# Ledger of designs, part 5: miniprotein binders against Pyridoxal reductase, chloroplastic (PLR1)

Target 1, 350 residues: Pyridoxal reductase, chloroplastic (PLR1), of Arabidopsis thaliana (Mouse-ear cress) (q56y42)
Amino acid sequence: CSNNTSNITTFKPLKLPLFWPWQKVKMGPLSVSPMGFGTWAWGNQLLWGYQTSMDDQLQQAFELALENGINLFDTADSYGTGRLNGQSERLLGKFIKESQGLKGKQNEVVVATKFAAYPWRLTSGQFVNACRASLDRLQIDQLGIGQLHWSTASYAPLQELVLWDGLVQMYEKGLVRAVGVSNYGPQQLVKIHDYLKTRGVPLCSAQVQFSLLSMGKEQLEIKSICDELGIRLISYSPLGLGMLTGKYSSSKLPTGPRSLLFRQILPGLEPLLLALSEIAKKRGKTMPQVAINWCICKGTVPIPGIKSVRHVEDNLGALGWKLTNDEQLQLEYAAKESPKSMIQNIFQTR

## First folded at step 9 (miniprotein)

Design L22M (from h3b with L22M)
Fold by ESMFold2-Fast, scan of step 9:
Structure L22M (fold): chain B 350 residues (1-350), chain A 93 residues (1-93)
Amino acid sequence: as target 1 above (350 residues)
Amino acid sequence: MKIRVEIRVESDDPEVLRYIAMLIKWLVEEISKKYGVKVEVEIEERDGELRIRVEIEGDNPEALEKALEELLFRIMYLALELGAEVEIRIERE
C-alpha cells in the first residue's frame, strides 16, 4: 500500500473562470479537457472488485477532477456487473446531481455514454429507448456524446444500419449534443462517417484502445483517419488496465482475473517499463503521468479509469506539460522492443 | 501439448449469457484458425451461470501461449463490456 491518510478530502467545486496550465480541445461541437475519466470500474466487480462502500471515495475523486478542470466523463449502459448493471451511469448521475460546485451548471460536464450493440436491439426505436434509459439513470436531459459501443458489421451488418439510424434519431431529437463510436476499425469508421454525413450528422469521436501497449498498425491508421475527417480519438485503457503504472510485478499482481493477464504480459514489458521509469524520473513525474501524456501528445483524449482519490491526483499530473519528440520516440521504440503488447478488444472491428 | 481453461460467467440477464455463449463459440473458432491450434469448447448454462471448458491443443508451444493470451484478454473484455462477472482457471499439461 502507498501511505495515505484515511480518505480525508476538502474539495472545492468547479469555479469559472479559472486559469489552467493547459487548453481545452475541440470534439465536434464540444470543448473538453485534454484528458477525461472513464467510469468503467464503478460497479465493476470483475476487474476492480467494486463494493458500494467505495462510493464515498469515488464521489470525492469525481469532485477533485471537477475542481481541477476535468469536464469529460465516459460511461456505458452496460457498465456494472451482475446485479449492479447500469450502476456506473447511476453513480455518475448521482455525483453530478449532488455536486455543490456545479449548482445548476450540470451541462458544463460532458457526459459520454455508450450504448451496447446487443443482438436484441433490432430497431432504431429500441436504440433511442436505450438512450432514454441512460438519461434516466444519469438524471440528465441531454448527453454530451451518445456513442455506439461496438460495430455489428462482422456478424450482423443489417443490424448496424439500424443502430446507425438510431444514433441519427438521438441527435435529431436533441437527446445528444454529438454522436460517436467505440471499437470501430479503419474501414467501418469511414463507412459510418460517410453515412452520418448523408443524414446531416457529424461524427465527433472515435473511442478505441490506444496506449503505448496498443499502438499497432490499426490504431495508427484509425488516428490518421480521425485526423483527416476531423474526428477526435478518445483513447481508452491508456494505462493498459494498470500495466503501465509501474506498481505491479510478478510478485505483486492485482486481484481478480487481471492477475492471469498480467502474469502473461508483464514479463514481456520490461523495455517499455524501464523507459517509462527513466523518463518519469528525469521529469519528476510518475509512470502513469508519462503514459497518459504520451496519448495527449499524439492528439488523443485519454480516459483513464477513475478508481480512487489517489488515482485522480496522480493522473491530473499528466496535464500542463509535454513530452519532447525525442522522449515520445524513445517510448515508442521501447514499446516495439517489448515482446508483449495488449490484444485488441473482442468487439474491435476492421 | 494441451492447455485447459475453465471459465465461469455470471449474469442476471439470461439473454446476455446466451449472447456470451455465442461470442465465445465464435472466438474459439477465430483463435483456432489464427494460431493453427485445435480448440474444443463445452458450454453449460445453469441458474444464471455459464460453465465453459476450453481445451487448446497444438504442437507449437509459442502458438499455444499466444492463443491462451488472446483468449484470456478477449474473455475479460467481453465480460467487462457486457457487465458479466468472470472467473478463470488455467491448467497446463
Scores: ipSAE 0.711, ipTM 0.878, lowest interface PAE 1.5, mean pLDDT 87

Design L23I (from h3b with L23I)
Fold by ESMFold2-Fast, scan of step 9:
Structure L23I (fold): chain B 350 residues (1-350), chain A 93 residues (1-93)
Amino acid sequence: as target 1 above (350 residues)
Amino acid sequence: MKIRVEIRVESDDPEVLRYIALIIKWLVEEISKKYGVKVEVEIEERDGELRIRVEIEGDNPEALEKALEELLFRIMYLALELGAEVEIRIERE
């Protein structure tokens, strides 16, 4: 018999990727998208206005990122405020587990989490247990990147060595595919790299505040060291907590505590915001897309925050093109002319 | 010239609150030295929250605004990194 529907074909539109496979970025043994996403806002009630009613939209935003080739998602064991502590990891784990787009391919997602350097984490075993707790919340067997959230060198240098041993053990036990650090300055970055190398553990990533508002001498030194040592810089706050979006002015401030920072900083960002606006207009892009693209052009992997489907749609437009050297210089000059910039994170070490 | 800042920090973990209090005491001392301003801080822990009152005083308006700016940035990041809720009120007079 020959009369059946097995011969029916449908033509599907060719989907062009936002970036090609050779544009993926090396992070130790990992191959990641040129931009990732951070989950800082997930479970953060006052600063970012998180509510559980947002979870469905956050899941849609996550799926949209995956559909467009994004495979790097950054979280931390401390993310989520008050009773929602750990909620960022729990939501990310839920979305990965339930993903229809990842059915059977959960291992294609690179989960980067950060372990807080709490003063009561005094043994390498406790730090390994922090990793196991994150794996439980994320509902995965192995992390892409296990990161030390900040350095204790400036106030508890003996504790730092214990935390470094914890990272070594996580790697040796196969709990993480790679190890990284966050908020490490130039001096400490070299020290941990050399320490891990003596233990046979490659340092794959250094996550620091890096944007057009955070490109001072120390940020440039960190980037130079990363390039020399084969470490990938993950740039957090690439939009300056929202200040580089063009959505805000002295007359239109965000809700919550950020409004106080914006009142102090925004008036001093006029040259930079004007340059961003002009380039965005000429390129047919948005100001966030230009600011994120600048981070990518500098050889970093930015992790803007996921807050909504609209934010992910916009941020994805930072991919598939690049600023010219002249446009990059124009933005950098405008940033230097601006009387204000972001202050370094309180946990940023030497 | 004088700026008063009231900060409320919430966490379900009392150890996190104590850690935040220690960091803030250190921070106000560093800001005082860095900007040449007088900074006084009062911290009270009650019912799972910190009530922090900071008073910044000095004769240079630019130094006062920079001190306030650094305090605000550092507190915001401290709260973000440690998963604590933060509310801030400012009074200038």
Scores: ipSAE 0.665, ipTM 0.863, lowest interface PAE 1.8, mean pLDDT 88

Design L23M (from h3b with L23M)
Fold by ESMFold2-Fast, scan of step 9:
Structure L23M (fold): chain B 350 residues (1-350), chain A 93 residues (1-93)
Amino acid sequence: as target 1 above (350 residues)
Amino acid sequence: MKIRVEIRVESDDPEVLRYIALMIKWLVEEISKKYGVKVEVEIEERDGELRIRVEIEGDNPEALEKALEELLFRIMYLALELGAEVEIRIERE
């Protein structure tokens, strides 16, 4: 008359990822997540349809990114349109300050902001003051990366030297941990690297348009120079303003001026979009995840935009795996066969 | 063939609006030379906004479409980088 009780232990299969989502990438003196997020849509009313009623959802999206180990957030002092000028920095600052996930660790977030090369910013002191204004909007004492937003070399080369001196002073005053540049082409990238190096300032990043729609000879040359000089390439528009998401067609266009561009470009992307779709389906991934993963596989740090919680959830799925070399080549071949691509930013220098 | 592009740009900073106007004048000249098309531009500045009318004319439809494509992309990015609102309308003849 004895009872025999047995317990069955259920084991879940253990799978090792191709890389860990928390594995950080070196950017000068900084350690950053292999993907960051851009906030350029925050406060942009017509191109991205921003409304202040979205702020609560954007804060939730920010927290989700932090929970998943993302520590790089890119913004700019010019982001936010009309009366919302500076709104991107203000929102990011508020979210960092209020973050429940960051309690006491606000300094572990790498904030990268960009300072506009406005023609009226004619002194290094004015440029340092632009940095101080950004710190005020962000409500932080020090930036991870202070970036020059574009080069003035082609039309105001003397102004550019003054702006470079401003970056040096930001670093020397402890306002930034490192400096970077945006929209710098191969020639100017080498010049600023050498200028800053002689002054003891770490140039940690070069931010350029880089994606399956923006992988021309210039982008590849910039990447090569970055690798040679120990600079990390930050890839902006890794989804081509949304064209690589697979959610748009002639019958489903985005709102605002992007719809006009999509009418021109999207029909010419069929080979690339088909290749993205096929690889995504085979991998059990989404098209944006494949496009972002490609940027990571090329050794860049992509910064897709935070637009909603769903977008952050989807983009996080770009981490923890890698495209094979054959899949990368398939995508690159399909991109070259596509009759359309992204046009270079008006501020991109040689 | 002729394409008319109506562009409205808004900014709270009058210096930003003046800079955008200068950049658009430069861009129109570069596009005209690059694609071999005739481009005419009229820019009116009112408090807080630019009203821009661009007319692109040419005998080669492919060049005309490429000129329009580059104009649209570069104007959108110019407005984005400078924190300005932009609205664009296109009329094709």
Scores: ipSAE 0.704, ipTM 0.878, lowest interface PAE 1.6, mean pLDDT 86

Design L27F (from h3b with L27F)
Fold by ESMFold2-Fast, scan of step 9:
Structure L27F (fold): chain B 350 residues (1-350), chain A 93 residues (1-93)
Amino acid sequence: as target 1 above (350 residues)
Amino acid sequence: MKIRVEIRVESDDPEVLRYIALLIKWFVEEISKKYGVKVEVEIEERDGELRIRVEIEGDNPEALEKALEELLFRIMYLALELGAEVEIRIERE
């Protein structure tokens, strides 16, 4: 006699992805998805309406992004409002650590964080310690990208050099795989690139506000410089704080203080919103997908913010296709025809 | 013509609150110069909060609206970059 188990299991055909419908892009020594995600909303209670009860949904959104090949996540040590300061980094770190999809491959996620250029960060050692504090909150040993959040050149140029030395030390100590900057204008971008080069440190990324609502002369000059110097532009606010989603109107405003700004700006965006809607309809896509795809077509890596699984599902549809040159031009002319746009971030330098 | 903007900012760090107060004073000065409007600001710090009153006054309604619009953008950028917890109320007179 033999011991045989007569269990019948229903065989179902398995579909496993062999590849993604898009190619990774180079960002210095890193290989990243052509779109990442920003986590500025995580812990922002009044502007984005964050509540800790949302954490489970945010974790599901993070896992969905990973499952669909997204490997770039942007945060900052200043993200999280009031008592939740640093909460964005803490949540991202928790989600990476607990991820069932990663299973010991946590280093395959490219974490980009930004260190605030606070006026009391007066030594390179303090700036390196800011990096160590971010690593502690994220529960990781090394960042993909360590970024200076804004330039102090216009009001504290001596502090600027100290912060640049801090970035050099982070790289030399192996705390970051690459260094980047945020809110740097054309002149300061060239200066930091050249400074870091003299210290043997490559500048891998420049993060700036870049969208159909923010493509003025300075943004285009930054993009040109990035292309010439081999720097990748990371485009933040690719949906204009949500104004390009098509979900809002005078009768359907977002919650919180954004509603006051939207009431001022949305009526002046009608030509652009119409062009986005027409192209979206023609392509069988959503307006956010078209707006994000435009950023990708310009050679940038957009980092739209997420609050839910629904946002990740929608934004993933921006990948795997391209707007034609004529469609891009149509959107750009519609933006120029619109009487309203976004002003430059107050922290962006010359 | 006059617009009153009331801003409440919350932080557990007194240095961050002080820095935000200085930035807002700078914003109102720049906006006043840029749009040719009169801007007055009063800032009060109580129990981990800043209570800020901004009064924008001018004779050109288009300039007044542009000044308000730029103030709102600058406050949004503060909220995004510094993690500031911000509430805004607007009264038009």
Scores: ipSAE 0.684, ipTM 0.866, lowest interface PAE 1.6, mean pLDDT 87

Design L72I (from h3b with L72I)
Fold by ESMFold2-Fast, scan of step 9:
Structure L72I (fold): chain B 350 residues (1-350), chain A 93 residues (1-93)
Amino acid sequence: as target 1 above (350 residues)
Amino acid sequence: MKIRVEIRVESDDPEVLRYIALLIKWLVEEISKKYGVKVEVEIEERDGELRIRVEIEGDNPEALEKALEELIFRIMYLALELGAEVEIRIERE
């Protein structure tokens, strides 16, 4: 018999319930929501159009995420352009401190920050001091995850060992509950895991570009290594800088430098965008919700960007349900049939 | 076929600008090798900004477009990860 599909609705928690329609994910010693949020757009004026007038709406978006069980927030000490350097950490810290939803339970939020592998960070002590500076900007006494933002192996391998020792010291001093890496490829991921293991420090997370637009051989190899070594993959750009939202076309491009990339890539994504749209309609979901849900179904923790209350509200609809294996295969096949995909981050190592 | 790319990168930190300049020099060499295209780069540091002129030349239009696509993408992520502002302008032919 045919089902009545005219009133298909998405389930979203409206307030903090005792029961969530999803289960927390283990990430080293941490228990995190199956989706987190990234703050890389906060303080980025040209690429993402950040303005300080947005801060009140960003705070409301942060509160909405907390109210709906999200406890993982990713930032970096380099986020924020020009005189706004460090602004992402400062805003996140302010929102945590002022939160009405937390009310003295600020430690329930898992803050993951990334420390830039700047060439002038030449001692482990300098790297530990970078962590202390992030704690000061965030106004917290301990990070959930302290991450090395990228590997220096390809151009400064001796510096990398110093930065790794810095991560060990952060952990030993109790400045971070866990350590992770970002933009590490398969070879370097194994090397840092083994190094940290010899120092008694578990590697809890590997953050890399991973989405329906970024599921090439290298991403799949990284995911396989993560599964083998007990590392959780944090997937950044799960919506491909916005290309998987369905909001853009050749006649409706985003502002700024992204428009140049979109002009070349969007026309080559038609099979994937069609598949996303069809599954979204069938499920009563949005295209971003389907794309994020796919990342979760692959066992990763996606961190889409916080931009507005409406974006957080939409992204929350990615939780509480799962794509079938057939739907996942349909999306993956459509992605392979699409002549275009995302390009590897410049800092992504082997 | 020839494509000219003008890139402006701004940062309040001159060390960050110098690091970006080094990474861009590395990037254009990688792109040249990967796509078999000729890439020339001129980088000038002035008043808290880098002015970068990249010229990509080759006989294969598909390789040229892929080289341009990778250059734009990687520079955008470079600026994002390092907290720098970026503007890109493309002139074809």
Scores: ipSAE 0.690, ipTM 0.870, lowest interface PAE 1.5, mean pLDDT 87

Design L72M (from h3b with L72M)
Fold by ESMFold2-Fast, scan of step 9:
Structure L72M (fold): chain B 350 residues (1-350), chain A 93 residues (1-93)
Amino acid sequence: as target 1 above (350 residues)
Amino acid sequence: MKIRVEIRVESDDPEVLRYIALLIKWLVEEISKKYGVKVEVEIEERDGELRIRVEIEGDNPEALEKALEELMFRIMYLALELGAEVEIRIERE
């Protein structure tokens, strides 16, 4: 026996970060929850089955999200179909204004809205006025994030410069705390970042389709550029329009036009759906929770849709735990082995 | 092989409907070039709606399937982003 004995330390595995409200992520000047919620479905009658009778349940779902530390809500000035155009912003504004959970702290909610790049929005002043119209519908005096909904570079490059000037003016006038873009590809992200930098405006967010069904070379390049430039990637359709929920099969399709897409795509997702199911069972989680958690693990902020109290309750279960690197690789490999994936949005630019 | 797609798009804004019609004409031309398939499109404007007929024809079944999938995805996203109602019907010949 030696007097120089080695100390034996009981090794405990390091705690992985918890994706919870106290572990907020930076998004430009903003501090946001690691998952937000999107309002695509609010006022969308055919594709998402919206009815005004759902408004009370949507308000309850919104309050549940707030109670659990969610502070990021994404909408757009074009959301709401037919006569319900702008309905998503109007409902979100009403829910924020009426919120018992906020009780005068309405400014703690980060509202991210998107302004459509309509061909008739030809002046920076018109684009600023679009922002003011959104503020009116939302019943707030300042947005967390004002976003350009898509790029016009491929067909109207002079219009795009006008829209970028509009974003600058929104920021300079204090109408938005930060500016972002949606559906911008690698080339246009660098160009707008550089333009805004010359005007003293930081680009805080890039919203793109990003999920286990949308991990192509372009998405990975966008993520790399976002990381390099200090831009936060907001991942939309993190559940692939519902395909990653495990809820649907050839015998149980969604209503509306999604049913045709699901008949074509869903059978080709079997390797990915099996991997999601296996990891979900091992973790005591649901398939949507695993798919959302994967997006967070990649350093993105996913914005799944608010459709019901049950959906919000389920999606909140994506927080408070973390997939291991091996589990992430297993899902990514299964996605590559799946013969089908999602197609890029029509407005996705280079 | 030939696939016929019938699309109905509804919007309260006639300028949005005209914009959608232009985007769909552009989209079918891009799909035709990308997949090497023949695409024909007919668009009928009515009050508050567009009725669209797309016919995709080609000799490669894989290219036809990919062209159809891209058309369906992009039309659904176009409708979502522009706040329009959409209905799609497919007939394979």
Scores: ipSAE 0.661, ipTM 0.862, lowest interface PAE 1.7, mean pLDDT 86

Design L78F (from h3b with L78F)
Fold by ESMFold2-Fast, scan of step 9:
Structure L78F (fold): chain B 350 residues (1-350), chain A 93 residues (1-93)
Amino acid sequence: as target 1 above (350 residues)
Amino acid sequence: MKIRVEIRVESDDPEVLRYIALLIKWLVEEISKKYGVKVEVEIEERDGELRIRVEIEGDNPEALEKALEELLFRIMYFALELGAEVEIRIERE
């Protein structure tokens, strides 16, 4: 809240977790940094303005993250637009392979990729082959986490069982150290957890949209189920596609299709953006750092996107300190009082 | 009151384009029911792209803006999750 909370940033780590990069979080058999990074922007030309001329800076940003103890990097087999399909995995693989900082310890990086639940992936063998294709693009022998990108339960429930069998086979063949899911709601999380348990496969992670713009009853229930079942929640879009950064307004919009969305949403976020700004100023932090720290305070592992060295530098400042309960409540209240929030991902299940 | 949305989606994979077309048809039906607005959609597939025209019509301005907002969010998620390129143009009447 007021004066009392400002001293917590200097508090002794042995008494209070401050989310330092070396204070690893368990995710099934894995130990990951309390924040990871997403590579969604890598190869995405329209929404994120990716250009191949950015590759050198992206590599520097990746190395900076590694130097500072970040070991979780999230990608997907569908990332990269148009002719650049698969580019995110290719770039991540290249950066890991070429990293002098890793010095032959490339397997210490936890690579999490997601396999699309395309309607034409009708056999478990096809799904295992999707995993092998990702391994080829990433130039690694084993993934940290192999994830099902979305559930088919609402429209093709029989296909979903096939995809689940694919995850089991990936694990049994040693292609992945752990399995996870993305965009699964509380009902489907329980079902897949129970299914995998019968096959001797632990479900280590559930990746869902989770931020100050996406903290409704569904998110809270997902988090509760994750806690009960020993699943770690990976929070994607922790900055609301950039809306929580404080860098945009009606007069300063991003390029591309995001500008249309921001024009609709930003005016309705004023209470939340003001609360973020006030807490950031009080703490000597940036608005993105506060928003990311909030996700960690909720027990999730956020994966903000890497776009530049500057973004990595800023996001690393989300670690090494902790919002008080009063500050968390202030942000949550401001979010509830804001007329706008983010809508659920179309692939999010019940 | 009427909002026209023109969407162009590009992918190297024709199966991805067909899947997106199905998702958009489902989406416009759900938006129509949820917000009590009339939604018409025309989809044309040519040369590795989808050209989509959506017209949202209704009597309540608030419902129209919410419908548009949901359409924009969900189309953006199609693009991001499926690796498709998307261009959107909006015209309010």
Scores: ipSAE 0.468, ipTM 0.772, lowest interface PAE 3.0, mean pLDDT 85

Design L80R (from h3b with L80R)
Fold by ESMFold2-Fast, scan of step 9:
Structure L80R (fold): chain B 350 residues (1-350), chain A 93 residues (1-93)
Amino acid sequence: as target 1 above (350 residues)
Amino acid sequence: MKIRVEIRVESDDPEVLRYIALLIKWLVEEISKKYGVKVEVEIEERDGELRIRVEIEGDNPEALEKALEELLFRIMYLARELGAEVEIRIERE
């Protein structure tokens, strides 16, 4: 039998702050913190080494984020490996439901989930049912943002139209407050925006890989289109899966598949890592804080992963200040001087 | 010049495994075209896992390196997005 004593009386009442040294940003009909958090690591044994024993610390990290004004949390119906499929949504839902500070204020949290574009999701009704299943796992009545996880344009363009109709129905039925897309390139982003507009549905967000390691021509074009069409870019992997933290080297690699990428990429990042280190030292900040702040300065909303209380504490330090234009240029120049960068997600469309 | 990549993917959902196999076949063809390298792939499905052998061959070392990097990045993200476990091994000739 398990015999764990928990000090429940140390719970501090969570309340939304009356003042923050930053402003919330508009995302369609929503008002979100300038940085959110991603929950892809929750239930993910592949990249994170997740174990259920971590759940208590993840809950503490979630509460810390809320206490510090963070109201955007990103998940997906596919997150969680093997028997833990859907576990990211289940854990997020549990933490929201059990939150002392959110009792009676669950609507203050903007939950953004993503629906996988599986080839067996062939009807708009099936896609709406995917949304209902996510609501059930999250234990909420309405999502902040319902997102199509990737485009099927490259292999099943007719299926994509069905999935788009599914997003429209989710919005019309009030299951989501806003709709978004993930891994959409410039051409498909314009196409879905125009399609949704004909149906009276605004496209509020476009989630793509965006960081100092992922700011090529495609990313800049997506950002330009987002700005023109009033779409907010949500930047995932803002720390390059951890490569921009300064905590890894050839002698200290992360566990799992990331070690292979780090072996290929880290040796070619020295100019960028040096620039990040120098600016961080000058500012009294950490390298992750500088890298996240750069994404915010570019007008995106980064969603670094929630992995531990310590990581959330550090990432919160990315808020309340801004890199100068000269510092941003220095980082961008160093990134261009670095012989390595990250490649786009396999689901990234044109 | 030649690079061999051995990939093992696990999922308890056989439909997800079949979808991953399809996506990897597509990815290999795209990488071959994009970098002007020859890519061969063999996929075996057994007992809830995929065993994948990819051979990348070409005359330009820079193109081979970029092809390998794109394969690694995209396989990792594929596994992450679809909730699958993955192991990767690389050998060079």
Scores: ipSAE 0.609, ipTM 0.821, lowest interface PAE 1.6, mean pLDDT 87

